# Designs tried in a protein design chat: VHH binders against p49116. Part 329

Target 1, 238 residues: p49116
Amino acid sequence: EGPLLSDTHVTFKLTMPSPMPEYLNVHYICESASRLLFLSMHWARSIPAFQALGQDCNTSLVRACWNELFTLGLAQCAQVMSLSTILAAIVNHLQNSIQEDKLSGDRIKQVMEHIWKLQEFCNSMAKLDIDGYEYAYLKAIVLFSPDHPGLTSTSQIEKFQEKAQMELQDYVQKTYSEDTYRLARILVRLPALRLMSSNITEELFFTGLIGNVSIDSIIPYILKMETAEYNGQITGAS
Key: E = the ipSAE of ESMFold2; O = the ipSAE of OpenDDE; V2 = 0.75 times the mean of E and O plus 0.25 times the DockQ between their complexes.

## First folded at step 20 (VHH)

Design W3 (framework vhh_brivekimig_d4; at its last look DockQ between E and O 0.74; V2 from the best seeds 0.78)
Fold by OpenDDE, look of step 20:
Structure W3 (fold): chain B 238 residues (1-238), chain A 121 residues (1-121)
Amino acid sequence: as target 1 above (238 residues)
Amino acid sequence: EVQLVESGGGVVQPGGSLRLSCAASGFTFKRYDMSWVRQAPGKGPEWVSSITGRGDVTLYADSVKGRFTISRDNSKNTLYLQMNSLRPEDTALYYCVKGGYYPWRKTYDLSSQGTLVTVSS
């Protein structure tokens, strides 16, 4: 069989809402995050190996790893998104909630720690200067994780993950031959993704979704929506 | 030219049912997700439901989940909305919209006439 990923899977261009408002409101944050989510899901479904798993397995897989994919996307698109500014805005909004005594002290701590983890992760990835190929392979490794509960076809998923790992290894060896430990430095960042709560991520970035739809509910829809329709909407062609 | 013609609206009592239809023309129907949007008097448009082009996945607003069912017949270029357990708050002009669900979308091209649904005792 051919490679797991092709050059087409390396491209990951996020289109931000325009214009950027002076004040980043919940709507802007939600739209930006949603665009990234859609992009990430469409990226996943563009992988032939992903399609080979079947609809049910695909959906379950994405439901299990969407937070990790999203977080990698945040890191990759941090500059384009002005992620620091977005996170600052989120913190400001949280402060308002705190002042209104809407959150428990424990919950505030959890949310702030989560934001800190997100920032640290993204900063660490920036410091490593991860390129587009490396991001693509990392996303594939995260996507094809067999160790989530309730998954079917775990043997196939594992094979795809191994393939992603091998391709990443080959790429790093070829591209960064003088940096013997680059692969290790990159891979040791992945555990940080598992420490992040999907629920808190959803609360921070996806509050105010139209119709109060959960990410869990929207994932099957994104995976099956028409490509032409999506492209037209995201690129502003319509 | 894209044309969407809604039908099936009417007056029903609370708890009643209606089935809306939308006849689509001017585009390859099966290649586009479709949505229902409603607008109550004095309020802005509200997304109700969406369905993928193939009809294999549906999505609903929380306000209608469990009560409404969106479906489509691609052979007839028709979109449907089965509305059960109707409530007064469901009263609105219902529009068929070309395109799917986007979490950030607050405005819709409501160029069609829509079909009026009135739920009252």
Scores: ipSAE 0.864, ipTM 0.932, lowest interface PAE 0.5, mean pLDDT 93
Fold by ESMFold2, look of step 20:
Structure W3 (fold): chain B 238 residues (1-238), chain A 121 residues (1-121)
Amino acid sequence: as target 1 above (238 residues)
Amino acid sequence: EVQLVESGGGVVQPGGSLRLSCAASGFTFKRYDMSWVRQAPGKGPEWVSSITGRGDVTLYADSVKGRFTISRDNSKNTLYLQMNSLRPEDTALYYCVKGGYYPWRKTYDLSSQGTLVTVSS
């Protein structure tokens, strides 16, 4: 019955690979993106309501929504990641691929459209000045989405989503009491996340990982790996 | 002190099988994810497979998926790697590593002896 999230779920600190290369490359982008993916999955698994759904439901839920969580993470961490610089480097790589005839014209068009949608989403979130509490609740609303095909326990998932929505509403009303429309402006940004392609996200950010492991295979691993070691990996030793 | 002792390597023909073992001591084995890492002559270390502390989820490099099986026996503090359908490119020194898979991990503690696997006709 307690609140869906605690203050520990508001903290979302991404540590970037060190040292920063003079020119961004596929490996640095993939390592940075992988750190964000692991951070997002460990965030989700730490939520008591998520733990209560059971292991098979947890895996199915994250497989359905990981791209939306990742995209929210990109928006939240855009400054520390230098996301605009990363996207510029990706665009330059795509132009080189056209020159070398490595991708079809239709695929390149799809990828460029996805980059534009991602940039637009991140810009809109920055303009709204979304804070860490708001991001935490938005991620919870995305995580506990009952309308993905193939999910079990959808009634319980829906109850958790409604609880996340209620707690976001309470937070916004208390913290931004003079901004009557803030909640509505925040919530209308969410449908854009469903337009993001997980296949294209893998191509943009996980090229160094593709061909070795897949996101679909690594998700159940991240959800069950030992948390204490992971915390040591992200807090001081890089 | 952490001790990891690998065994079970040898010389086999292509298509053959080997089972590697790793005896672990000096830490609470069941509370740690474990990995196998290999190093072929003239190449850097290559991650092969990882298993969660409980042994319930496994992860494999695409190069070995379907041919290798990682497992653990927490009552014996032992990690295993069953290698089937071995290929010449699997020739390497195989190391047992404390810790799980992380795409950004660049270094491994390969101070153990390792166990040599040679696949040659």
Scores: ipSAE 0.726, ipTM 0.895, lowest interface PAE 1.1, mean pLDDT 89
ESMFold2 (binder alone), look of step 20: mean pLDDT 87; pTM 0.879

Design W4 (framework vhh_brivekimig_d4; at its last look DockQ between E and O 0.71; V2 from the best seeds 0.77)
Fold by ESMFold2, look of step 20:
Structure W4 (fold): chain B 238 residues (1-238), chain A 121 residues (1-121)
Amino acid sequence: as target 1 above (238 residues)
Amino acid sequence: EVQLVESGGGVVQPGGSLRLSCAASGFTFKRYDMSWVRQAPGKGPEWVSSITGSGDVTLYADSVKGRFTISRDNSKNTLYLQMNSLRPEDTALYYCVKGGYYPWKKTFDLSSQGTLVTVSS
């Protein structure tokens, strides 16, 4: 009954901390990433189909897929975030940690491989020129994944995912009618999201959260917090 | 007019417990997330804990997680903070704050009186 997403779910405006510091640091990176995380979670919770699944299912679903949603958000907002500059600052920090003998060589290798995979994913999405509608449907497809263990209502979740896939197909065929293979090229990028480690994402982007809260605790909080106050906290009119 | 009145502070020994209360008025209490913020002598404000308007979900600073429990009674317009296993570093003036947790929000509306907690031998 009606579309899975409306035009209000296409808007995805990330507002960066201001002013930008002279040198990027852990606090600026964490504030920037936190704004994206909040934006992504508020996007998910605003979807009527998501609301219909109920609180327990919502929390389980997002805990399973938050890193994929966050990674899509990074790709979508890479330019406004200056993501390449942020990743370069992280790499410099990691190199200093080696010099101070604070991090194992195996961990450094894992983190550097993750950074490379993230850069590659973001570059591939930029080369395809993925638009805001396509990002919204891709996020819906990863959000409504019935494949995660421990989920309830998997039949309904699968139906919502199929609806997201159908709406993406309809949009691409109408908007990119002369590009016969665009849908296939977009969809084959989704498996790369499963290569992203939530543990490493937390280490890269969420060190230094106020109060040092864990991602495990903040996600359920964001999903249940009052929306009116959050909307008032967002800087900028759009 | 929004009013927040904290109570329940006092002097306790390390390892002791204390329960703070905050009476809220002048707004629809259940429709707002609420927080506790503390300010130790000579230091800036420090976020302690937040709770959703419904009371279903809570969030804690790592320094207090497992020792403090935030709760609310929406029928009484009251916010609570149960503090267990208190440490000297918990000594601070504790404020009840209208509003939730935001990693980018570094200033707090501390217009209330607060309630003093002193942890000493």
Scores: ipSAE 0.765, ipTM 0.907, lowest interface PAE 0.8, mean pLDDT 89
Fold by OpenDDE, look of step 20:
Structure W4 (fold): chain B 238 residues (1-238), chain A 121 residues (1-121)
Amino acid sequence: as target 1 above (238 residues)
Amino acid sequence: EVQLVESGGGVVQPGGSLRLSCAASGFTFKRYDMSWVRQAPGKGPEWVSSITGSGDVTLYADSVKGRFTISRDNSKNTLYLQMNSLRPEDTALYYCVKGGYYPWKKTFDLSSQGTLVTVSS
């Protein structure tokens, strides 16, 4: 069998909404996040191994790992997105809710901790200077995780994950031969993704636009929508 | 030229049912996702439902989920919306739209005539 990923899977270009508003409003944030979500899912469905799992398995897999994929996408696209500014804006918007006593102290803490975790993760990835290939393989490793509950074809998923891991290893060894422990440093970051709440992520980034549709509901649709149409909408300026 | 012609609207009582149709021409129908969008009087357009080109996946706004069913017949280039358990708040001009669901989309190509659905006692 051929490699799990090709050079085509390395490209991960997020097109931001244009123009950027002077004040980052909820709509801009949610649109940006939605574009990233769509890009991430379309990236996944472009992998032949992913398609080989079948529609039901594909959907279940993405439902299980979308938050992790999204977070990796945030890290990868942090500069293009001005992620720090977006997160600051989110915090500012939350301040209004806090002042209005709409959230419990515990919930505020949870949300702020989640934002902190996101920032920390993205910063850590930036410090590692993760390149496009490494991101692609990391996303594949995250995508083909067999340890989510309710998955079918777990054996096949595991094989794909192993393949992704091996390809990453080979790439790192070839590209960063003098950095013996680079692979370990990269992989050790993945556990942080599992500790992040998908619910809080959804609330922070998607409540404004997807308030009437859950990410769980939209996932199968995104995975099956026409590619040509998607390309026309997601890569264009709005 | 893309042409979309909606039909099936009318006046119904609350709890009633209607089935909307949209005849499409001017493009390869099966290659495009399709959507229903509605616009109530004095309000902006609201996305209602979308269906993939193949028709195998559907998506609904929470406001209509469980009550409305979108479907398509690619052999007839026709889009459908079965509306059950209609409510007064469903009153709107309903448009067939070429294209799928995008969360950020606020404007829709409503170049068609639309079909009026009125739900009133």
Scores: ipSAE 0.809, ipTM 0.906, lowest interface PAE 0.6, mean pLDDT 93
ESMFold2 (binder alone), look of step 20: mean pLDDT 84; pTM 0.849

Design W5 (framework vhh_brivekimig_d4; at its last look DockQ between E and O 0.80; V2 from the best seeds 0.79)
Fold by OpenDDE, look of step 20:
Structure W5 (fold): chain B 238 residues (1-238), chain A 121 residues (1-121)
Amino acid sequence: as target 1 above (238 residues)
Amino acid sequence: EVQLVESGGGVVQPGGSLRLSCAASGFTFSRYDMSWVRQAPGKGPEWVSSITGSGDVTLYADSVKGRFTISRDNSKNTLYLQMNSLRPEDTALYYCVKGGYYPWKKTYDLSSQGTLVTVSS
């Protein structure tokens, strides 16, 4: 069996909506996030090992890990997205709700903590200067996580995860041979992803556009939609 | 030239059913996701449902989930929308649209005539 990932899986180019508005509005944020979500899902489905799991299994897998994949995507695309600006805008929008007493104190705290975690995670990844290969392997490790409840073919998923880990190890050893602990520093970031709430992520980034469809519902659709059509929408959409 | 022709609309009472059809031509039908979009009087277009090219996966707006069923026959280049348990708020002009669901999509190509569905007592 060949490698889990190829060079084609390293490319992860997010196309942002254009033009960027003077003031980041909810629609822009949600569109940007949606594009990232689609990109992440399309990335996943481009992996032969992922396809080999079958539609039911791979759908369940993505449903379990989409938030982590999305978050890794945020980190990877933070510069292109101007993520800090987006997050600031989100906070500003939330402040309006706070002033109107639409949210409980506890909920406000939860949301703000989540935003903080997102920012910190992305900042930490930036500090590590994670490259495209490393992101690809990290996403694969996250994707092929056998420890989610309700998964089938867990043995196979585990094998794929191990393969991703080995390939990452090999890559880091080859590319960063003088940095003996780089692999460990990279991998130790992954637990932070599990501390982030998918529900809050969905609310922050997707409520404005996906108000009538849940991420859970859209995932199987994204996984099976025609790629060419998607690409056409991305290039033609503003 | 892409052509989409909707049919099957009519007047029904609340709780009634209709089946819409869309005849597609001018493109390889099976290679494209398809959608239904509706526009109520005085309102903007609203996405209703989408189906993948192969017909393997469907997606529905929450407002129609459990009541509407989208399907397609690629051998006939035809898209369908089975509408059950119709409600007055379902009253709209229904359009067949080439393309799938995108959360950020604001406008739809509604160049076709559409088919009118009226739900009233």
Scores: ipSAE 0.805, ipTM 0.902, lowest interface PAE 0.6, mean pLDDT 93
Fold by ESMFold2, look of step 20:
Structure W5 (fold): chain B 238 residues (1-238), chain A 121 residues (1-121)
Amino acid sequence: as target 1 above (238 residues)
Amino acid sequence: EVQLVESGGGVVQPGGSLRLSCAASGFTFSRYDMSWVRQAPGKGPEWVSSITGSGDVTLYADSVKGRFTISRDNSKNTLYLQMNSLRPEDTALYYCVKGGYYPWKKTYDLSSQGTLVTVSS
């Protein structure tokens, strides 16, 4: 029939708020993360196979996997975002919260472990030198995950995931023919994404948003908003 | 020429209800996401709610969720905001805005008249 993804789905260009402040603040971090979230959701909604599943299935699927897609986006865009600098600013802010007794010691330990896991995941992806095509197929494999609870159309979702896996295999074998185990090394990284906490991701990157609007309410909105307006926003004002 | 005309504001006691309307003209209404934005005395603009062009999906600020309902009638080029369980903190000039919600968007086009909502004993 046709490929699951086209060249338009490989392009993943994050536009950062401009200019980057000399010292990062919660507003800049939340705006940057929000742009990545919107980019990831618009990426997903543009896929014909995803569109074919229908609005209720689309919303359920993205609600189940948004944190995995977001984390892949962080890894892919780590240099454009200056992610190491953002994480350092978050750690500094978190240490101030400890000093003022605003969070429990157990919660802070959980958050710091999550930051470490995130850093390790991003470093491992950079070490493998994952390219844009590979990221696009990895995101598709994560998006079309049939084993999340509460999903409908799971047999169709599984078929799309298998197609993403086969297209990734074909790409890797043609492009990296001398590296026989590259596909296996890439795929072994995916289970770590399930260990990432969406609750902690919200606290790390979306603090300015959480008190105003929830991510689980924004997701169905992003999936249905007017695309022409969004495209104007990413080329215009921040 | 884009025109947005708000109406339905007034004075109401805490706990009361109001329904705002916005008549839109000069553009293809159904092809644009729409928003309500409010500006309280002495404060900057605050996003309240947005609705997709088709009307299928709505989004609310946490401060109004469960109390306010945004809707649209594309055959009448009209945007609505049903406001229930009003609080003194809801007192503001309410504006109809062409365009949707974006967390990084700092300003809105508030060049219309707006409609004043006053919640007071």
Scores: ipSAE 0.760, ipTM 0.910, lowest interface PAE 1.0, mean pLDDT 89
ESMFold2 (binder alone), look of step 20: mean pLDDT 85; pTM 0.853

Design W6 (framework vhh_brivekimig_d4; at its last fold request DockQ between E and O 0.84; V2 from the best seeds 0.83)
Fold by ESMFold2, look of step 20:
Structure W6 (fold): chain B 238 residues (1-238), chain A 121 residues (1-121)
Amino acid sequence: as target 1 above (238 residues)
Amino acid sequence: EVQLVESGGGVVQPGGSLRLSCAASGFTFSRYDMSWVRQAPGKGPEWVSSITGRGDVTLYADSVKGRFTISRDNSKNTLYLQMNSLRPEDTALYYCVKGGYYPWRKTYDLSSQGTLVTVSS
């Protein structure tokens, strides 16, 4: 049957808030991360296979994998976002929180470990020189994961994941024909995504959302919001 | 051409309830996400709640979640906000706004009259 993804699903352009402040603050980080989250969710909802699963399955899938999609987006957009600078600013903020006794020592250790894991993941993806097509298929493999608890239609989800894997293989074989092991090197990076905590990701990147809305509440909203208005928002960001 | 007319505000005691309405005209109402935004005296605008165009998904500011319910009737081109367990800090001029929730949205079109809600004993 037809391909799972088309060329329209490869385009993934993140536009950052302007202007970038002299000292990064929670508002700039949250706006930047929110743009990536919305871009990632609108990317997912545009996929015909995703649309075919139905509304309840759509929401359940994205709730289960949003952090993995977001983390792939961070790696893909790390240069545009100046992610290393953002993470350094967060680390500095954590040092101040210790002095002001705002966080427990155990929580700070968990957050610092998560930051280290995130930096190592992004560095490993950069070393592999993952291109936009490969990111699109990796995101599809992550999106159509049948092994999250509580999902329905797992056989159809598995079929779509296998389709994404096959299309990635075909793309890598065509484009990197002299590198027999590239697919294997790419795929072995995916298990690290399951180690990323959605709770900590929300704390790092989504503190200060307008109205203090949780990510779990925003996801069903983004999946059902009017796409035409959203498209106008991302073209008028500057 | 776009017109949004709010009504249903008033003076209530803490713990009371009010139901706000917004009559919409000049656009295809069902094709747009809608929001409620409030502005307390001397303060900037505060997003309260949003609802998708079909009315199937709602989103609330943490400060009002569990107390307020946004809804819409697309056959009547009307947006609603049911406000229960009202508190003095809910005192504000309430506006309905064409458009949905965006974490980076900093400005709203508040050129309509709004409807005043005053919560005091």
Scores: ipSAE 0.806, ipTM 0.923, lowest interface PAE 0.8, mean pLDDT 90
Fold by OpenDDE, fold request of step 21:
Structure W6 (fold): chain B 238 residues (1-238), chain A 121 residues (1-121)
Amino acid sequence: as target 1 above (238 residues)
Amino acid sequence: EVQLVESGGGVVQPGGSLRLSCAASGFTFSRYDMSWVRQAPGKGPEWVSSITGRGDVTLYADSVKGRFTISRDNSKNTLYLQMNSLRPEDTALYYCVKGGYYPWRKTYDLSSQGTLVTVSS
């Protein structure tokens, strides 16, 4: 058996709407987030091991881990996205909602904490200076997580996760041989992803989706959509 | 040349049903996701529904979910929209669109004639 990931899976280029407006409205945020979501899911689709799990398992798996995958994507694409600016804009929009008494105090706290956790996570990843290979393997590790409830083929998922972990280890050993504890420093960041609410993430980034569709509904669609048109959409060719 | 021809529109009372059809030609139909988009008078285009090329996954706007059903027959190069429990707010010109659901889509190719659906008592 070959490696879980190839060099083709390292590339993760997010195309942002251009130009960036002075004021980041809900639409811009949603568009940016949607592009990242689609990119992340199409990235997953490109992994042979992922395809081998079957459609039902794939759907369940992504539904379980999309938030973590998305968050890693945010961290990886933080610079090109101007994530700090996006988060600030989200906070500003939230402030407007607060002023309109649309949110309870508890909900406000939850949302603010979530934003804080997102920012902290991304900052921590930036401090570690995670490279493209490491991100690819980390995404694979979170994608092939067998510990989500309700999953089928958990043994196979576990095998894929182990492969991802091993390949990451080998890569880090080879590339950062003088940094003995780099792998550990990277892996200890992953638990933070499990502390983040998918519901809140959806609310913050995906409010305003065309048709008000849920992430739950869109996941199977993205996983099964024709890729040719998608590629055209992100490159502006169609 | 891509050609899409919509049909099946008409006048119905609230609660009524219509079935729209779209005959597609000029491209490999089964290799493309398809969508329905509607445009009400004085309003911009609104995405209604999408279906994958293989027809195995569908997606709906919340406004039509549970009432509309998108389907396709790739052997006939035809897209369908079954509309049940129609409401006055469903009144619009309905377009068949080559392409799937993209949240960042700003424009739709509405070069076809569309089919008019009027829901009125």
Scores: ipSAE 0.919, ipTM 0.963, lowest interface PAE 0.5, mean pLDDT 95
ESMFold2 (binder alone), look of step 20: mean pLDDT 87; pTM 0.876
OpenDDE, look of step 20: ipSAE 0.864; ipTM 0.933
ESMFold2, fold request of step 21: ipSAE 0.742, 0.681, 0.634; ipTM 0.899, 0.880, 0.861
ESMFold2 (binder alone), fold request of step 21: mean pLDDT 86, 85, 86; pTM 0.864, 0.861, 0.867
OpenDDE, fold request of step 21: ipSAE 0.910, 0.916; ipTM 0.959, 0.962

Design W7 (framework vhh_brivekimig_d4; at its last fold request DockQ between E and O 0.81; V2 from the best seeds 0.83)
Fold by ESMFold2, look of step 20:
Structure W7 (fold): chain B 238 residues (1-238), chain A 121 residues (1-121)
Amino acid sequence: as target 1 above (238 residues)
Amino acid sequence: EVQLVESGGGVVQPGGSLRLSCAASGFTFSRYDMSWVRQAPGKGPEWVSSVTGRGDVTLYADSVKGRFTISRDNSKNTLYLQMNSLRPEDTALYYCVKGGYYPWRKTFDLSSQGTLVTVSS
C-alpha cells in the first residue's frame, strides 16, 4: 500500500502564541501546549494507515498514547517553544505552592521527578540531533503500538508499527550510513516515554483549559473537527 | 453575509428546562464546527459548548456537562442547545458562534442578537 508516511508528514511547524509575555503565566503555557497537542493530533489523523483503522480504534490509540506523542513533540519543538524557560516557570510556581503549603510533599516530589525526566529526555534527543524524518517515524512507532490494554485490531496495528520500524531503519541506514549505532541509540530512548505520567503532564501543561475540559474529552473532538478552520487558525488568522 | 439568529430563551424556575435554537445562513453550515457562548450580567463571555461540523462529537464546559446537550441539524442549518436542570448561575445572554473550540481563542464574534435566558429562584 506504499510507504507509511510521505514527506508531508515530516513537516511539523508549531506556531506560538503572540506576543510572548515577559513573565510566563499559566495561560501562555496552556495555550502553547494546546497548540502542540492540536498539531500532534492533526498529524496523527492525516496518516492514511491511521485513517484505515476506523474511528473507534483511532480514539482508543490516541487516548492510550497522546502523552508519548506530546512528549516527542516537546522534544522536537523545544527551541521554538522555549521549553526550558517554560519548565523553569513551572518549577517557580511549584515552589510558591509548597511554600504556601498547598500540595502534599509526596505529590510535589512526583511532579519534580517528572519534570527532571522530561528535561533529561529532551536533552538526550537534542544531543542525538534527531531529524524531522526520524521524529516522524518515532511518532508513528509510538502511535501504532499494539501493547496498550483494551485495543482492538491489534494485528493490523502491529503491521503498521513494523512498517514504521522498517522504514525508519531504511532511512537511517541511507542517511547516516557511517553511524553504525544510530538506530539503536534512537530506539532505546523510546521506553522513557512510557514512564511519563499523563496525569502529571495534564497538571503541568493543561491547567485551566477554557471551560475546564479534560484531555480525554478534547482528543475525540480534535480527531473529528473541521481541518479547514484549523488550518486557518495556524496560518496566523487566530 | 453570515447571519446567526438565536431563539428559545425565556424566564424559567430553577430546575427547569429550555431549548435554544440558532438559524444559520450565508455560509456552508456543515463545513463549520459550531459553538454556544454565554455572557452573564457584568461578566465577560464564557464558552459553553461546541460540536463538530458532522455533529458526531461534542464538547462541554465543566459547568454545564451532564445538564446541557448541544446538537445540530445540517439539513435545516440549525444549531440547538437543550438546557436541563437550570440554575440561577446559567442566567445569561446566549450566542450562537461560527467556529469550534480552541483553547487559544481569545475573542468571540458576539455581533448577533443572542437570546436571553433568565433562571429566577
Scores: ipSAE 0.760, ipTM 0.904, lowest interface PAE 0.9, mean pLDDT 89
Fold by OpenDDE, fold request of step 21:
Structure W7 (fold): chain B 238 residues (1-238), chain A 121 residues (1-121)
Amino acid sequence: as target 1 above (238 residues)
Amino acid sequence: EVQLVESGGGVVQPGGSLRLSCAASGFTFSRYDMSWVRQAPGKGPEWVSSVTGRGDVTLYADSVKGRFTISRDNSKNTLYLQMNSLRPEDTALYYCVKGGYYPWRKTFDLSSQGTLVTVSS
């Protein structure tokens, strides 16, 4: 009945370790990525419409779109994360693997193309100068995508996606009234997210996860973990 | 004051089983995720498993997945770790830790005494 998102959902503050080290190892990259992943999932948890879908549907939904959410998060937090530096470090690590003959030529190509796609997407978003509200709505549109295989409650998911779209439209019309094509320019960026492999993203950013846990396994945990504890963790209270 | 008291450790042969317990006090147990962490001699701490506050979702390190089961009884403020198919590499001091799984965690609070698990033929 009410709006899908509120002003509280616009806030998306990623905390990075300080100071940034001179050398970004696999652990630093994984830590940074993990913080973003947790933030993205807790953001989703904070949406009443998301809660209304139920735990099973929520888990399936996030499993289907986590890569897209994560990528939008990378774009949104690119400056805070020093994403270009992180990606450069990833490439350097890959080069080491290449020198050790651990990767096939085809695999190297796939991974490098993926990194290129990530960088291009983030650059394109930066060029559009997407603001916090727009990112929130875009994340909602991506989150509430009914066209993933195996989803339940697809009609409800579609309804929420439409609400997100309408709210984005209203916001853009209100805030950028002189730019009549801004909404279209923003939305045409979304298909690029579907071209990115979640497996490669996981390999690049999450190889250093403690216990070698998969993203598939960690998603239901993040969605059910105690939020008070998480909030304390990110604020440095514990 | 937060208190965690581990028990249930011992000496077992490879393939054997043990059940660890952790009695918690000094905080609202059900409002915190809990974890098991182990430390082998001469090695750093290793995260083993975590469970949500409600006990409805569990997470395991790849090294113990399929062999260990974490659970909790919030009415008794107790955390459990059922360890089956034990291996020599599971030999370690096992700690109960207040808090869940956070990949960016740099250190674990291992202030408790822990319980020693020795797997040897």
Scores: ipSAE 0.918, ipTM 0.963, lowest interface PAE 0.4, mean pLDDT 95
ESMFold2 (binder alone), look of step 20: mean pLDDT 85; pTM 0.855
OpenDDE, look of step 20: ipSAE 0.883; ipTM 0.943
ESMFold2, fold request of step 21: ipSAE 0.739, 0.754, 0.751; ipTM 0.897, 0.904, 0.900
ESMFold2 (binder alone), fold request of step 21: mean pLDDT 84, 84, 84; pTM 0.852, 0.846, 0.851
OpenDDE, fold request of step 21: ipSAE 0.917, 0.916; ipTM 0.962, 0.961

